# VHH binders against Large ribosomal subunit protein uL22 (rpl22), part 9

Target 1, 185 residues: Large ribosomal subunit protein uL22 (rpl22), of Caldivirga maquilingensis (a8mbl4)
Amino acid sequence: MRYWSIRDEDVIDLVKRRYNVTISADQIAKARGFEFRISWKKAIETARAIRFLTIKQAEDYMEKVKDLKAPIPIKEFTRKQAHHNVPWDGWPVAKWPVKVADSFLQVLRNLESNASYRGLNIDNTVIVHASASRGMRIRNYMPRALGRATPWFQDTVNIELVAVELPAELVPKKFSWARVLKAIK
Short names: E, the ipSAE of ESMFold2; O, the ipSAE of OpenDDE; V2, 0.75 times the mean of E and O plus 0.25 times the DockQ between their complexes.

## First folded at step 3 (VHH)

Design g18 (framework vhh_gefurulimab)
Fold by ESMFold2-Fast, scan of step 3:
Structure g18 (fold): chain B 185 residues (1-185), chain A 123 residues (1-123)
Amino acid sequence: as target 1 above (185 residues)
Amino acid sequence: EVQLVESGGGLVKPGGSLRLSCAASGFTLDYYAAAWFRQAPGKEREFVSAISSSGDTTYADSVKGRFTISRDNAKNSLYLQMNSLRAEDTAVYYCAAERGYSDWFLPEEYDYWGQGTLVTVSS
């Protein structure tokens, strides 16, 4: 049994606390994906990075991560991996998790479709909840000499995204690294 | 260019120990899954051990309790400590790394491979 990690009532309350706006449940769009074979640590950081971006901004961000044109900030205090194309100085560490970005992009496209179906204005639809949780462990078998296999387990990740339509004046007009970094701090 | 270079192979007597090293260049191993495979003459390539991007390890049953995989992100290196070596451990050992920042590995998903280092266990 799979449950949503946040209830509609909690989404409505979050929007009221953060934006001082009352929304109804029909302004909420949701999407989730299951059992992605990706790093849970990188997925958590990616989820943090896209919170409070519009669906379109998050999609563009993930496409740029896949193209190695934009990094995800990671909560590590290591500096062994300084890159010249990092849009911020120092901590947090920059990484380009291609498989994670691809998985999030799949869920984001489903979110966009769901929001459009519900009649929401996509340009004004903001991600207010993004989570990455551990999924089921998948038993795999590695072939060995003489056709014998040894079992091992892959950890998987479930991605859950929730977005709401906001008044245009409250919606971020452009992608901002300051907004992304504020989410990680 | 991306390279993995193995070292530490050699001739050892049964019951002996060896430590294999794998140095990565052209990319960082931090947050990649990495593994050791081996191939004995006339046999198919066999899985030995793997370490995930988060440091979780797995071992083939034939080496469990005798081998230890580890990584050093500061040195951009992967290691295999081999203890209680047996004649059947004789093989060319390969290190492999997966590019995808996964918390797991699959042999068919490994993007980068070393050239291998020979380990011979004989009396």
Scores: ipSAE 0.000, ipTM 0.123, lowest interface PAE 17.2, mean pLDDT 77

Design g19 (framework vhh_gefurulimab)
Fold by ESMFold2-Fast, scan of step 3:
Structure g19 (fold): chain B 185 residues (1-185), chain A 121 residues (1-121)
Amino acid sequence: as target 1 above (185 residues)
Amino acid sequence: EVQLVESGGGLVKPGGSLRLSCAASGSTFSEYAAAWFRQAPGKEREFVSAIDWSGSTTYADSVKGRFTISRDNAKNSLYLQMNSLRAEDTAVYYCAADESFLGYSEDFDYWGQGTLVTVSS
């Protein structure tokens, strides 16, 4: 489709540059979710954080964010805040965006289903592209005391995930904060 | 895969200090999160302190302000500086490491064999 944020050709080129492996389009799985009522800024940071994780690692990570057990790094240099335990010092700042994590988890589950349907080995399927883009504004109305409807708009976010099956030796065996932080750098 | 060997345990008097070391071998240590756990006689193993690949640290409330965890990636080593030791700090201290630490202290795949620390007068 026209509005996919990345073409199959660009995915293949990215995999060749990063992993020195040539893949075909049939090794690519994709999933999208539309019009999530979530923060776009938090969604962008969540998308960055899950790049180059396996589908399974990203799903586990989102579950832990939902449980307030793991943070999402925000790409900004600032002084450490003693609000919640952060597994790194300094930049970036941490956030625990539960609603954003739930939205990404929904798309990740669809991605896993799509990859499985295409015959890909899920344990070896790595997210190589993750994007959050502004979606359609949703027009809502709130009634006033006089029965007058006042329009307001809620911004939405579209999530796109693209994953590829890699040789097992190139697949990260475990989640690593070093990998997550390098991906957002 | 990494192997961990602890050293530096011993007998120390209350109020004293002791430094534990953990040497990692078998692969580069710098991308691992590492932690110290301890097990006192008749008690469950408990978390003491952790340090991730970036040097960010976490401490159990019972040791906060008294213990300092540090790492030297060039030497593939983890350290625990223990100050103001108390009788309740008596335990076998274990070094642990894992690539997959998500901020959760229970998730470590590699463990050392332990080093005994006894705090008694």
Scores: ipSAE 0.005, ipTM 0.205, lowest interface PAE 11.1, mean pLDDT 79

Design g2 (framework vhh_gefurulimab; at its last look DockQ between E and O 0.38; V2 from the best seeds 0.00; counts 0 for: pae E 11.8 > 2)
Fold by OpenDDE, look of step 4:
Structure g2 (fold): chain B 185 residues (1-185), chain A 125 residues (1-125)
Amino acid sequence: as target 1 above (185 residues)
Amino acid sequence: EVQLVESGGGLVKPGGSLRLSCAASGRTFSSYAAAWFRQAPGKEREFVSAISRSGSTTYADSVKGRFTISRDNAKNSLYLQMNSLRAEDTAVYYCAADEDFYPWGYESPDEYDYWGQGTLVTVSS
């Protein structure tokens, strides 16, 4: 039941457009995690935030989110969200989705493993695609008075990550908040 | 790339004050987050203070209230005002900078790409 939202050809085209480098399918690593009980909205925002980071940078970032040391900037789902006084290069809305970060970390580790298995240089492997899609719905019910029950369903989230090995000169040497913000714009 | 050169180190008595300077060259200092680290004999390099590009400051608990980090972008310089110095403050002090930096984790030496050669501060009676 393997499904990918992006084809290898699309990845190659994406890399060509962004980096002006032609890669082969052998330079691509993929990982997917299924049925995470996390916020889909936060997962999407997290996916955007980790794009164009190296696998290691993304892992470090997710660890920091788990430790409440770093936030995920929120771009799309800002409704009813308070603006923060602490500026992250002027970005006003951010979250600390610990569970989401943990889920992404799991998938990132799988991605790293797959990249290694494929013989890619992990230090030069950059996430070029990250997506979060809705998975299966978990049917829960809230007990109510008089033997009644109210549906309280929970959607799960599938996470898909695709990374490519790039020439060393094109790989970001260090994480920057500016890069993240640029990626989510 | 930026080059960093520390100055202002020397011998001072306990309770005294000293001001360290770090002169940056190569690029405009305003583009960099900067920090002070120190390394005592036989000890690992430890975080002292950092200042972000926007001017936000952080301090190690051991120096909080005694040390003040500041920057002068016009002079491409970083400063560390050290007051109420203690024997435990004896160390080689290094300035560090980075232009592509996490907005967190200032305490990690590994986060800084540029380092000075250090200046020795000795606090002794």
Scores: ipSAE 0.023, ipTM 0.431, lowest interface PAE 4.4, mean pLDDT 89
Fold by ESMFold2-Fast, scan of step 3:
Structure g2 (fold): chain B 185 residues (1-185), chain A 125 residues (1-125)
Amino acid sequence: as target 1 above (185 residues)
Amino acid sequence: EVQLVESGGGLVKPGGSLRLSCAASGRTFSSYAAAWFRQAPGKEREFVSAISRSGSTTYADSVKGRFTISRDNAKNSLYLQMNSLRAEDTAVYYCAADEDFYPWGYESPDEYDYWGQGTLVTVSS
């Protein structure tokens, strides 16, 4: 698709406001994926968690989530989500959404490829926009207990990522849990 | 930008108590997550305890119930109160600090950017 949820002008403006740096459109890389069969609520939280990380940091984070070694901080979106006790305070409820992390990792790898193709320094490329939106509903059928097939719908999610190359001085040198927690506000 | 200096190490008998201190210069401990690690002779550096910026604490299973980590932001110091000491607690103790607390990695020395020089604790009769 040619339609993006954010314009280059909006990206440039965001970077100027947040980092006090003027960038050109040539420093912007984008990637999206469509119709992932994942939880939209978990995808929204995952998108928030990776904002303002470098592409490499976000990829490593998603790999750790897939390995059940790192959580995604998730607010109680519907108040019916399970609670987990953690050995720290001041952080929201945590989840390890493997399927969501895998979907984001696919889009992140495409983002890395696109940034590399554009000649950007991957080590200095930071994700400044990450969104998860509702995709097409897929109609399925399942048998009822009485043996009659009944229709049901499966929601899908579209993922959109935008990253920019920043001066090395402004780029986080290592993964920061505080940045992840700040981004999910 | 923060420097750490440990003190309070020494020789104690099994069952005794000792209090370690770690003094910070530069930014205050209120801006950092902090931890204690130890290294016994011939062993790798292992996690002992950590404290988050908000003051929540976590402990290695081997020291739970015996050790208490705390900080005093006014004195810019980190403490480790060690009770019911055992011969197996003999080690050089290091304090460590980082700008951030890594919930799934806080037990790894590699997650901390700032380290003290270490203080020796010997538990022996």
Scores: ipSAE 0.014, ipTM 0.370, lowest interface PAE 6.9, mean pLDDT 81
Fold by ESMFold2, look of step 4:
Structure g2 (fold): chain B 185 residues (1-185), chain A 125 residues (1-125)
Amino acid sequence: as target 1 above (185 residues)
Amino acid sequence: EVQLVESGGGLVKPGGSLRLSCAASGRTFSSYAAAWFRQAPGKEREFVSAISRSGSTTYADSVKGRFTISRDNAKNSLYLQMNSLRAEDTAVYYCAADEDFYPWGYESPDEYDYWGQGTLVTVSS
């Protein structure tokens, strides 16, 4: 299966547009995880929720989601979703996608390791790209009466995270629900 | 920048009631989440209650059912109605506010940017 990776030049351009600073490729760390057996729709929402957090903030956030102590706001797949008593204002649709959070944690830990290996200051390393794409679909069969089988598909998801070391004044000092909700909008 | 001023503290017997007020000035209070914290002698500042910009409330387990937080955005005021007071409620009570409402940080004093000076509540026979 083929996969897509954002190029260093695209990351540099994105950082220039968003933060009005120029970085070098040496300030970029990347990580991917492949073929997670998780909901693609929930993975998209989770990717949006961790954009523009530091690696450490995103790791802490995903740990709290796994422990059912923090929700992920839902933007694009909100039909038939229950409204919840959430800790933020003005966005009542949320989920606690534990399996998805665990998958993102694995990639986040790899991202942190890669950033550390490059000598980046982890406290100033911010996620600037987060994507969840469909991976390989696995054809499976469900047994039926008289020995016949019915095909069904099991979706997989590929996660790509890119973080950059930024000047300290541009780095969020603490987790913020307003920032998470703004990144979704 | 917002300025917060608490009032309404005092001495009260166990089982009694007090109502604390916090007046906000400098910016529109409706832009802030707000909270009450308290600090007893020899202890760290602890969370009492919080209210979001839209009016959603949370309470520490130790005060749930006895205390009620409310806000009046037209008067730029935050309130804490304290009923069934106990000796353990003796503390300096602080009003706090923040532009962000943090889902796992709202109980931490470090997550609030603006603080009042405090008002003393003493519950004693």
Scores: ipSAE 0.000, ipTM 0.200, lowest interface PAE 11.8, mean pLDDT 80
ESMFold2 (binder alone), look of step 4: mean pLDDT 82; pTM 0.842

Design g20 (framework vhh_gefurulimab)
Fold by ESMFold2-Fast, scan of step 3:
Structure g20 (fold): chain B 185 residues (1-185), chain A 121 residues (1-121)
Amino acid sequence: as target 1 above (185 residues)
Amino acid sequence: EVQLVESGGGLVKPGGSLRLSCAASGSTFSEYAAAWFRQAPGKEREFVSAIDYSGSTTYADSVKGRFTISRDNAKNSLYLQMNSLRAEDTAVYYCAARESFLGYSYDFDYWGQGTLVTVSS
């Protein structure tokens, strides 16, 4: 049995503190994906970047990352980045993690479906919790020259998303890089 | 890999109660998200209730407060407790499951054959 990383009571408290709105547990939608073969550090940053976006905004963002049209801000100091189309100046570093974005998009589509099943208005449903945690290590075998394969383990990532429906006046109407950067800083 | 067999269907009067069971073979429910769906004559299959890997539950608005989904991992079984049954609850009820490694919450790959529930006076 696996537990959710956040309890419904904690979600309700977070919404009350941040938005001054009281919600019930039946206004909470959740989705998880397991054992994605992606970078854990890039997944952590991606989870941080989509927090407090609507489900639709996060989906559109991930689609643009997959198309190399939008980056994910990463908390690292490096000079490996070329000067691509970066919508901010300086820190943080910009990355375009296609496989990570695809994994998050899969979980976001499930979140949208789950929210619809609960009767939530998708346009007003905001992601309030997003996490990436270490998943099960997958046992793989590296090929050897016609001999015995050597086992090695591939680390995997589990993605957990939680969203709530808010009053329309509290919902972000447009995607904003300032909002994304505030979440990472 | 996993086979699902439903039981507990039958004829009940409006306002009555019934408990459906779903037994899994080949794999355990502890590693699965599981759900109940139903299909009434001449209608599309509809979602009823789901329980995920952590035990978190979701219900369709039409059954919320009347039905309870539960899982017994030791018995490798999924249950649907149906209370305050109505004529519109008459349907074939299906047990569904998906593996934890598929990465999807309501995309179910394993289905039982169904069990008929008739609510009639």
Scores: ipSAE 0.000, ipTM 0.107, lowest interface PAE 18.3, mean pLDDT 77

Design g21 (framework vhh_gefurulimab)
Fold by ESMFold2-Fast, scan of step 3:
Structure g21 (fold): chain B 185 residues (1-185), chain A 121 residues (1-121)
Amino acid sequence: as target 1 above (185 residues)
Amino acid sequence: EVQLVESGGGLVKPGGSLRLSCAASGSTFSSYAAAWFRQAPGKEREFVSAISTSGSTTYADSVKGRFTISRDNAKNSLYLQMNSLRAEDTAVYYCAAEGSYLGWDYDFDYWGQGTLVTVSS
């Protein structure tokens, strides 16, 4: 039995509070992925970074992270920042988590397919909920002398995305670092 | 959405200096990469200089060492300091802004109306 971390009623309330718009459940699209072998901390930061972007903006962002062309801001304090292709000054710290971005891109593509199947306008569909939670711990074995195995555990992450179609006037027309940074700052 | 307005153009003698300003309004300028372009009479629009949101700069070979691009996010402004001006620098100068900087391949969606710079004796 798997539970969604947010219910349709909660999504509708969130959209009403944030955008002053009443939506119905048929304007909601969802996607999730399980047991990704990625960093949980980096996944949390990535989920935060894509909230309130359109599905297409988030997909483009993840593809650029995979190409090492765009960073994810992380909520970590450091003494100095290197200014190597960083689209903001100072805090937060920039990271380029390729494996995390690939995992999110897989879930985003499923989200786009689900939204399209439900008849939503993808260009006006905004991610209103993005979460990364700890998944099942996977037991791996390392061979030792004489073929014996030693157990080792690998943490996994579950990704959950929820998006909603909004009126065009409320939808971000272009990707903005200010919008991404607003989610972390 | 960002609106851009250039100022500071004018007539200047060869070897002189000018400072162009670009004022941004309508949205937070600090989230945009910005650039200067120019178009001389009868020529194609050419790249002059760009600055990222973090302040990293790029210059066209024709202006390296003579022009300096800078930004002031607190004032929502972009600047181009032009030194050692030459007759071939005569052009209409345009301020441009891109929605985000993800690399040096800029796709500028917001443009100013231009300011004329004439270098003549």
Scores: ipSAE 0.000, ipTM 0.104, lowest interface PAE 16.7, mean pLDDT 77

Design g22 (framework vhh_gefurulimab)
Fold by ESMFold2-Fast, scan of step 3:
Structure g22 (fold): chain B 185 residues (1-185), chain A 121 residues (1-121)
Amino acid sequence: as target 1 above (185 residues)
Amino acid sequence: EVQLVESGGGLVKPGGSLRLSCAASGRTFSSYAAAWFRQAPGKEREFVSAISSGGSTTYADSVKGRFTISRDNAKNSLYLQMNSLRAEDTAVYYCAADFSTGEYEWDFDYWGQGTLVTVSS
């Protein structure tokens, strides 16, 4: 049995605390995806980055990540042997996780569909909960010299997105890097 | 130690051409994604072009049709052929590789120190 990582009551409380607005459960849309073969750490950072964006803004952002036009800003993650210090302005570490972005985009499109089915105004629907959790481990094979495959196990990731319709006055009008960076913690 | 070393930058006039090279040591480009990024003075870092381990290429709209990314696995080198250069192409160009992640997931954690390209009349 699978259950949501957040209850509707907790979503309503979050919206009241953050936006000072009381919503009902019928203004909530949800979507989940299971067992994506992606990096859990990159998925966590991607989930944080899209939090408090509209569904449309998050979809556009993920499309741009897939096109290598926009990065996901992350907490510094460099190895001593691999680190090259660059004397330029901007994020100290930026990633373009195409596979992760594609997985999130799939779940976002399902979220948009579910929100439309519930009669929500998509232009005013904001993502208030985004989580990435570890899924089941899957056996894989990696090619090696002489055409033989080496068995290994890959961890998978489950993605949960929850969005709510807000009054237009409280909805982000434009995508903002400052908002994305603030959401990352 | 894994390192990327870039070369080929310099001063060129509008309409000119340059070829940037990136040589890897301590790891091969074979079976890994690699990319070129740039940062112009006073601007954010911008994606330019990428090549997957399978050889598929992606380009930013601003350079599509003018720039060509290529790889020579035998020489362990990545190239960027830049044609029809414009003043707006002036930037420090960086070579990046995803040696820790496979073809499909572009997580560039190995970077060169950059090479300056100045397009000026």
Scores: ipSAE 0.000, ipTM 0.165, lowest interface PAE 15.0, mean pLDDT 77

Design g23 (framework vhh_gefurulimab)
Fold by ESMFold2-Fast, scan of step 3:
Structure g23 (fold): chain B 185 residues (1-185), chain A 121 residues (1-121)
Amino acid sequence: as target 1 above (185 residues)
Amino acid sequence: EVQLVESGGGLVKPGGSLRLSCAASGSTFSEYAAAWFRQAPGKEREFVSAIDWSGSTTYADSVKGRFTISRDNAKNSLYLQMNSLRAEDTAVYYCAAYESFEGYSRDFDYWGQGTLVTVSS
């Protein structure tokens, strides 16, 4: 069996540190998906962007990305230890990851189902962990001259989402870019 | 497959400064996210600070503005610069690492043995 990238102990500790609320394991919902054929860098940034949104807000955000109505902020893959203030006006985004958004939406819908199964209030359930990791490589073929095919391997991505039910006072009632910006810092 | 060894603990007076070091072997810190935790006598272990694979840092509210986490990939070491120390900072400090090379994880698979910091007059 595959292990989760985060332990329940660490989820409980994160919620205590961030919200000053004690959570039991019964209030944790999880979902994961495997071997999505998507951009791994864009998946990392998508995971970062949806942290600390409610499940419903994250689903709405992904639907807007699929409709080309919202971008996902992409951070440079560097070892530079700088915090970014990205202004809304003139937000620099290279490309909108519609395929990545669809993959995350699939996992989010599974997360919503799992949270409902646990009896959690979906309106008060907040994503506290979102992870994108390398999955199994898939062998494919690229056509060459005269109909010949050369093999290459396609990287895949595994997505893990963890959410917890919080007191209503700590839950955002509206989707907002300010919350997305806070989540990516 | 990483081993962590902390050093730099000791006795300091209130208002003093101390720098903790954590040396990694078996792999490089550039391939890991790392964190500092502490445990005071008779209390549970608490989070202090973390640095992830991208270099982003996080701090507990009790240490913000006083502590700075940093990493030296060339020396394969993690540091915690502690300024304006208080009696309540007295604890055993632990270095922890988790594999977070291309995504991130909060599973701390690797822990050091701890180094004692005592703040007293």
Scores: ipSAE 0.000, ipTM 0.105, lowest interface PAE 17.4, mean pLDDT 72

Design g24 (framework vhh_gefurulimab)
Fold by ESMFold2-Fast, scan of step 3:
Structure g24 (fold): chain B 185 residues (1-185), chain A 121 residues (1-121)
Amino acid sequence: as target 1 above (185 residues)
Amino acid sequence: EVQLVESGGGLVKPGGSLRLSCAASGRTFSTYAAAWFRQAPGKEREFVSAIDWSGSTTYADSVKGRFTISRDNAKNSLYLQMNSLRAEDTAVYYCAAKEGYLGPTYEYDYWGQGTLVTVSS
């Protein structure tokens, strides 16, 4: 078992600071996935985007990204071959990282299953920790002349999600896309 | 799939106000970006205002502070509140919609028929 990036006591403290509610460890659900062959930078932004959404809201978001109906917005500047006078200057560049969204959706479904098995109300379960970290590099070999393989490495990403059941009055009833758009660069 | 019908156009005096409505049939606005465009006689179609699927708004410099775009998802409708109207605002106004989010470039999939706004004494 690998170590989690956040301890239960730190989750409980975060919930107390943010929501002014005391929870116990039995209200915490966790899920993680390892060695996804995806972009680390896009995964970091996806993790930020789903933080403080309910599990169901985050799942819907990832489904929409996979369907090319919702982006994960990234602020970036293109100097060449772009109109400087576009009608909405300053709008984030839209991204549709389908493979990243699929990876997060797998972990989110495991999180939902884990939360349900623990007896948590899924409609009131909010993601309070979401992280994407560098995973182990996968060592592969490329064929060479004379039968000798040349090593090459594939970068991977580990995804870690932690969610907590909150009182219904503190749970976001509607997905706040404006909050999501401002939370990521 | 989606059809857009504009209403609310008419004749107003300079300094007056007018509210345009755009009703969508078929699908709701929950996953749509929507916008208002206008075209004056003899001129190119120009952007007026947009609202994305998150409710974030943007405005052309010529209308900023005078026009307000809003959406009612329950009624599947888009609105443009126009205040302090000027002769230069005279144009046919078009409602437009597309799936997803607005970026630095855009293409709208669905367009309304247009509604005429005339600002004159």
Scores: ipSAE 0.000, ipTM 0.134, lowest interface PAE 13.8, mean pLDDT 74

Design g3 (framework vhh_gefurulimab)
Fold by ESMFold2-Fast, scan of step 3:
Structure g3 (fold): chain B 185 residues (1-185), chain A 125 residues (1-125)
Amino acid sequence: as target 1 above (185 residues)
Amino acid sequence: EVQLVESGGGLVKPGGSLRLSCAASGLTFSDYAAAWFRQAPGKEREFVSAISWSGRTTYADSVKGRFTISRDNAKNSLYLQMNSLRAEDTAVYYCAADSDLYTWGYTSEDEYDYWGQGTLVTVSS
C-alpha cells in the first residue's frame, strides 16, 4: 500500500482554505525520499522553513544552507549569542544543517522534475506540504572482542514534499525571511 | 547606491556572436541573483536568462543552446555570450539584479530591483 502523509483531497482542501482557489489533482506534484541518515529534529525544522515557498526558492535556500550562508530557524529555549549574518534578531536559534539541507535538495530536485513532467509552471509551483517523519531503523552489527556481533540501530528520516501550481498573483515572488519565520511562529 | 552598466552591444550579421558585459558597483554579484532581459521595438520586455546566487542558470526557450549566462566574481561582472544571432534577437538588452541576498534567478522582471540603462544589439546585414 502506498502511504503519503497527506492525500490529494486534503491538498485540494488546504489550497481552497488557504488561497481560495480550486485546483484539480493534475496540478499536484509530489516527491519522497527515504531513509536519510540525518537529524529528525533538524529535518522537521527544515520542512517547516520551506513550506509555502516555490520549488525554486526552496532549492536556492537549501543551496545557501549547504554553503553556510543562510540558517534554518530552530525552536529552542536556549538563547545563544547571535552569529554574524543571522537575518533575524533574537529567538529562534539559527543553525546551518548542511547534511539535512543536502537531503532536502535531493527531494526538491525530484519534485521539480515531477512537476515539469506533469506540465506545471515551475515558477508558479508552491510547496504546500513538507514533512519529515521517522524512517525505518537500520539494523547493523558492531564487532565484539571475541568475534561476536552486537546489533545496533541507525535512525533514519523520510522526507515528503507536495507542491501545487497556483495562479501567478498568489505565488510568493521572492524568498522572504518573514515568511520563513512566520512558518515556525 | 547600486549601479549596473551594460556594454558590448553593437551591430552584428546573422549567425554572428556578441558578448555582453554588466559591471556592478554598490552590489556584489556573487551574493545576488542576476538576469538579462531584452526589449525589441514595439514589444514588451522579455526574459532572456538568469543566474541564481548559487550559479544555477535558466534560459528562455528562444535562446536555449545559443546564449550562455555567466559571472566573474573577482571582476564583479555578469556576462551574456550570444551565439548564432538571428534578426529576432535585435533588442535593447538589460542587466538586472535582485535586491535580496541569495535568491533564485526569477523569470519575472518584477522580481528585480536594480536595472542598467540597456545596450542595443542589432542583428542585420
Scores: ipSAE 0.000, ipTM 0.191, lowest interface PAE 13.9, mean pLDDT 81

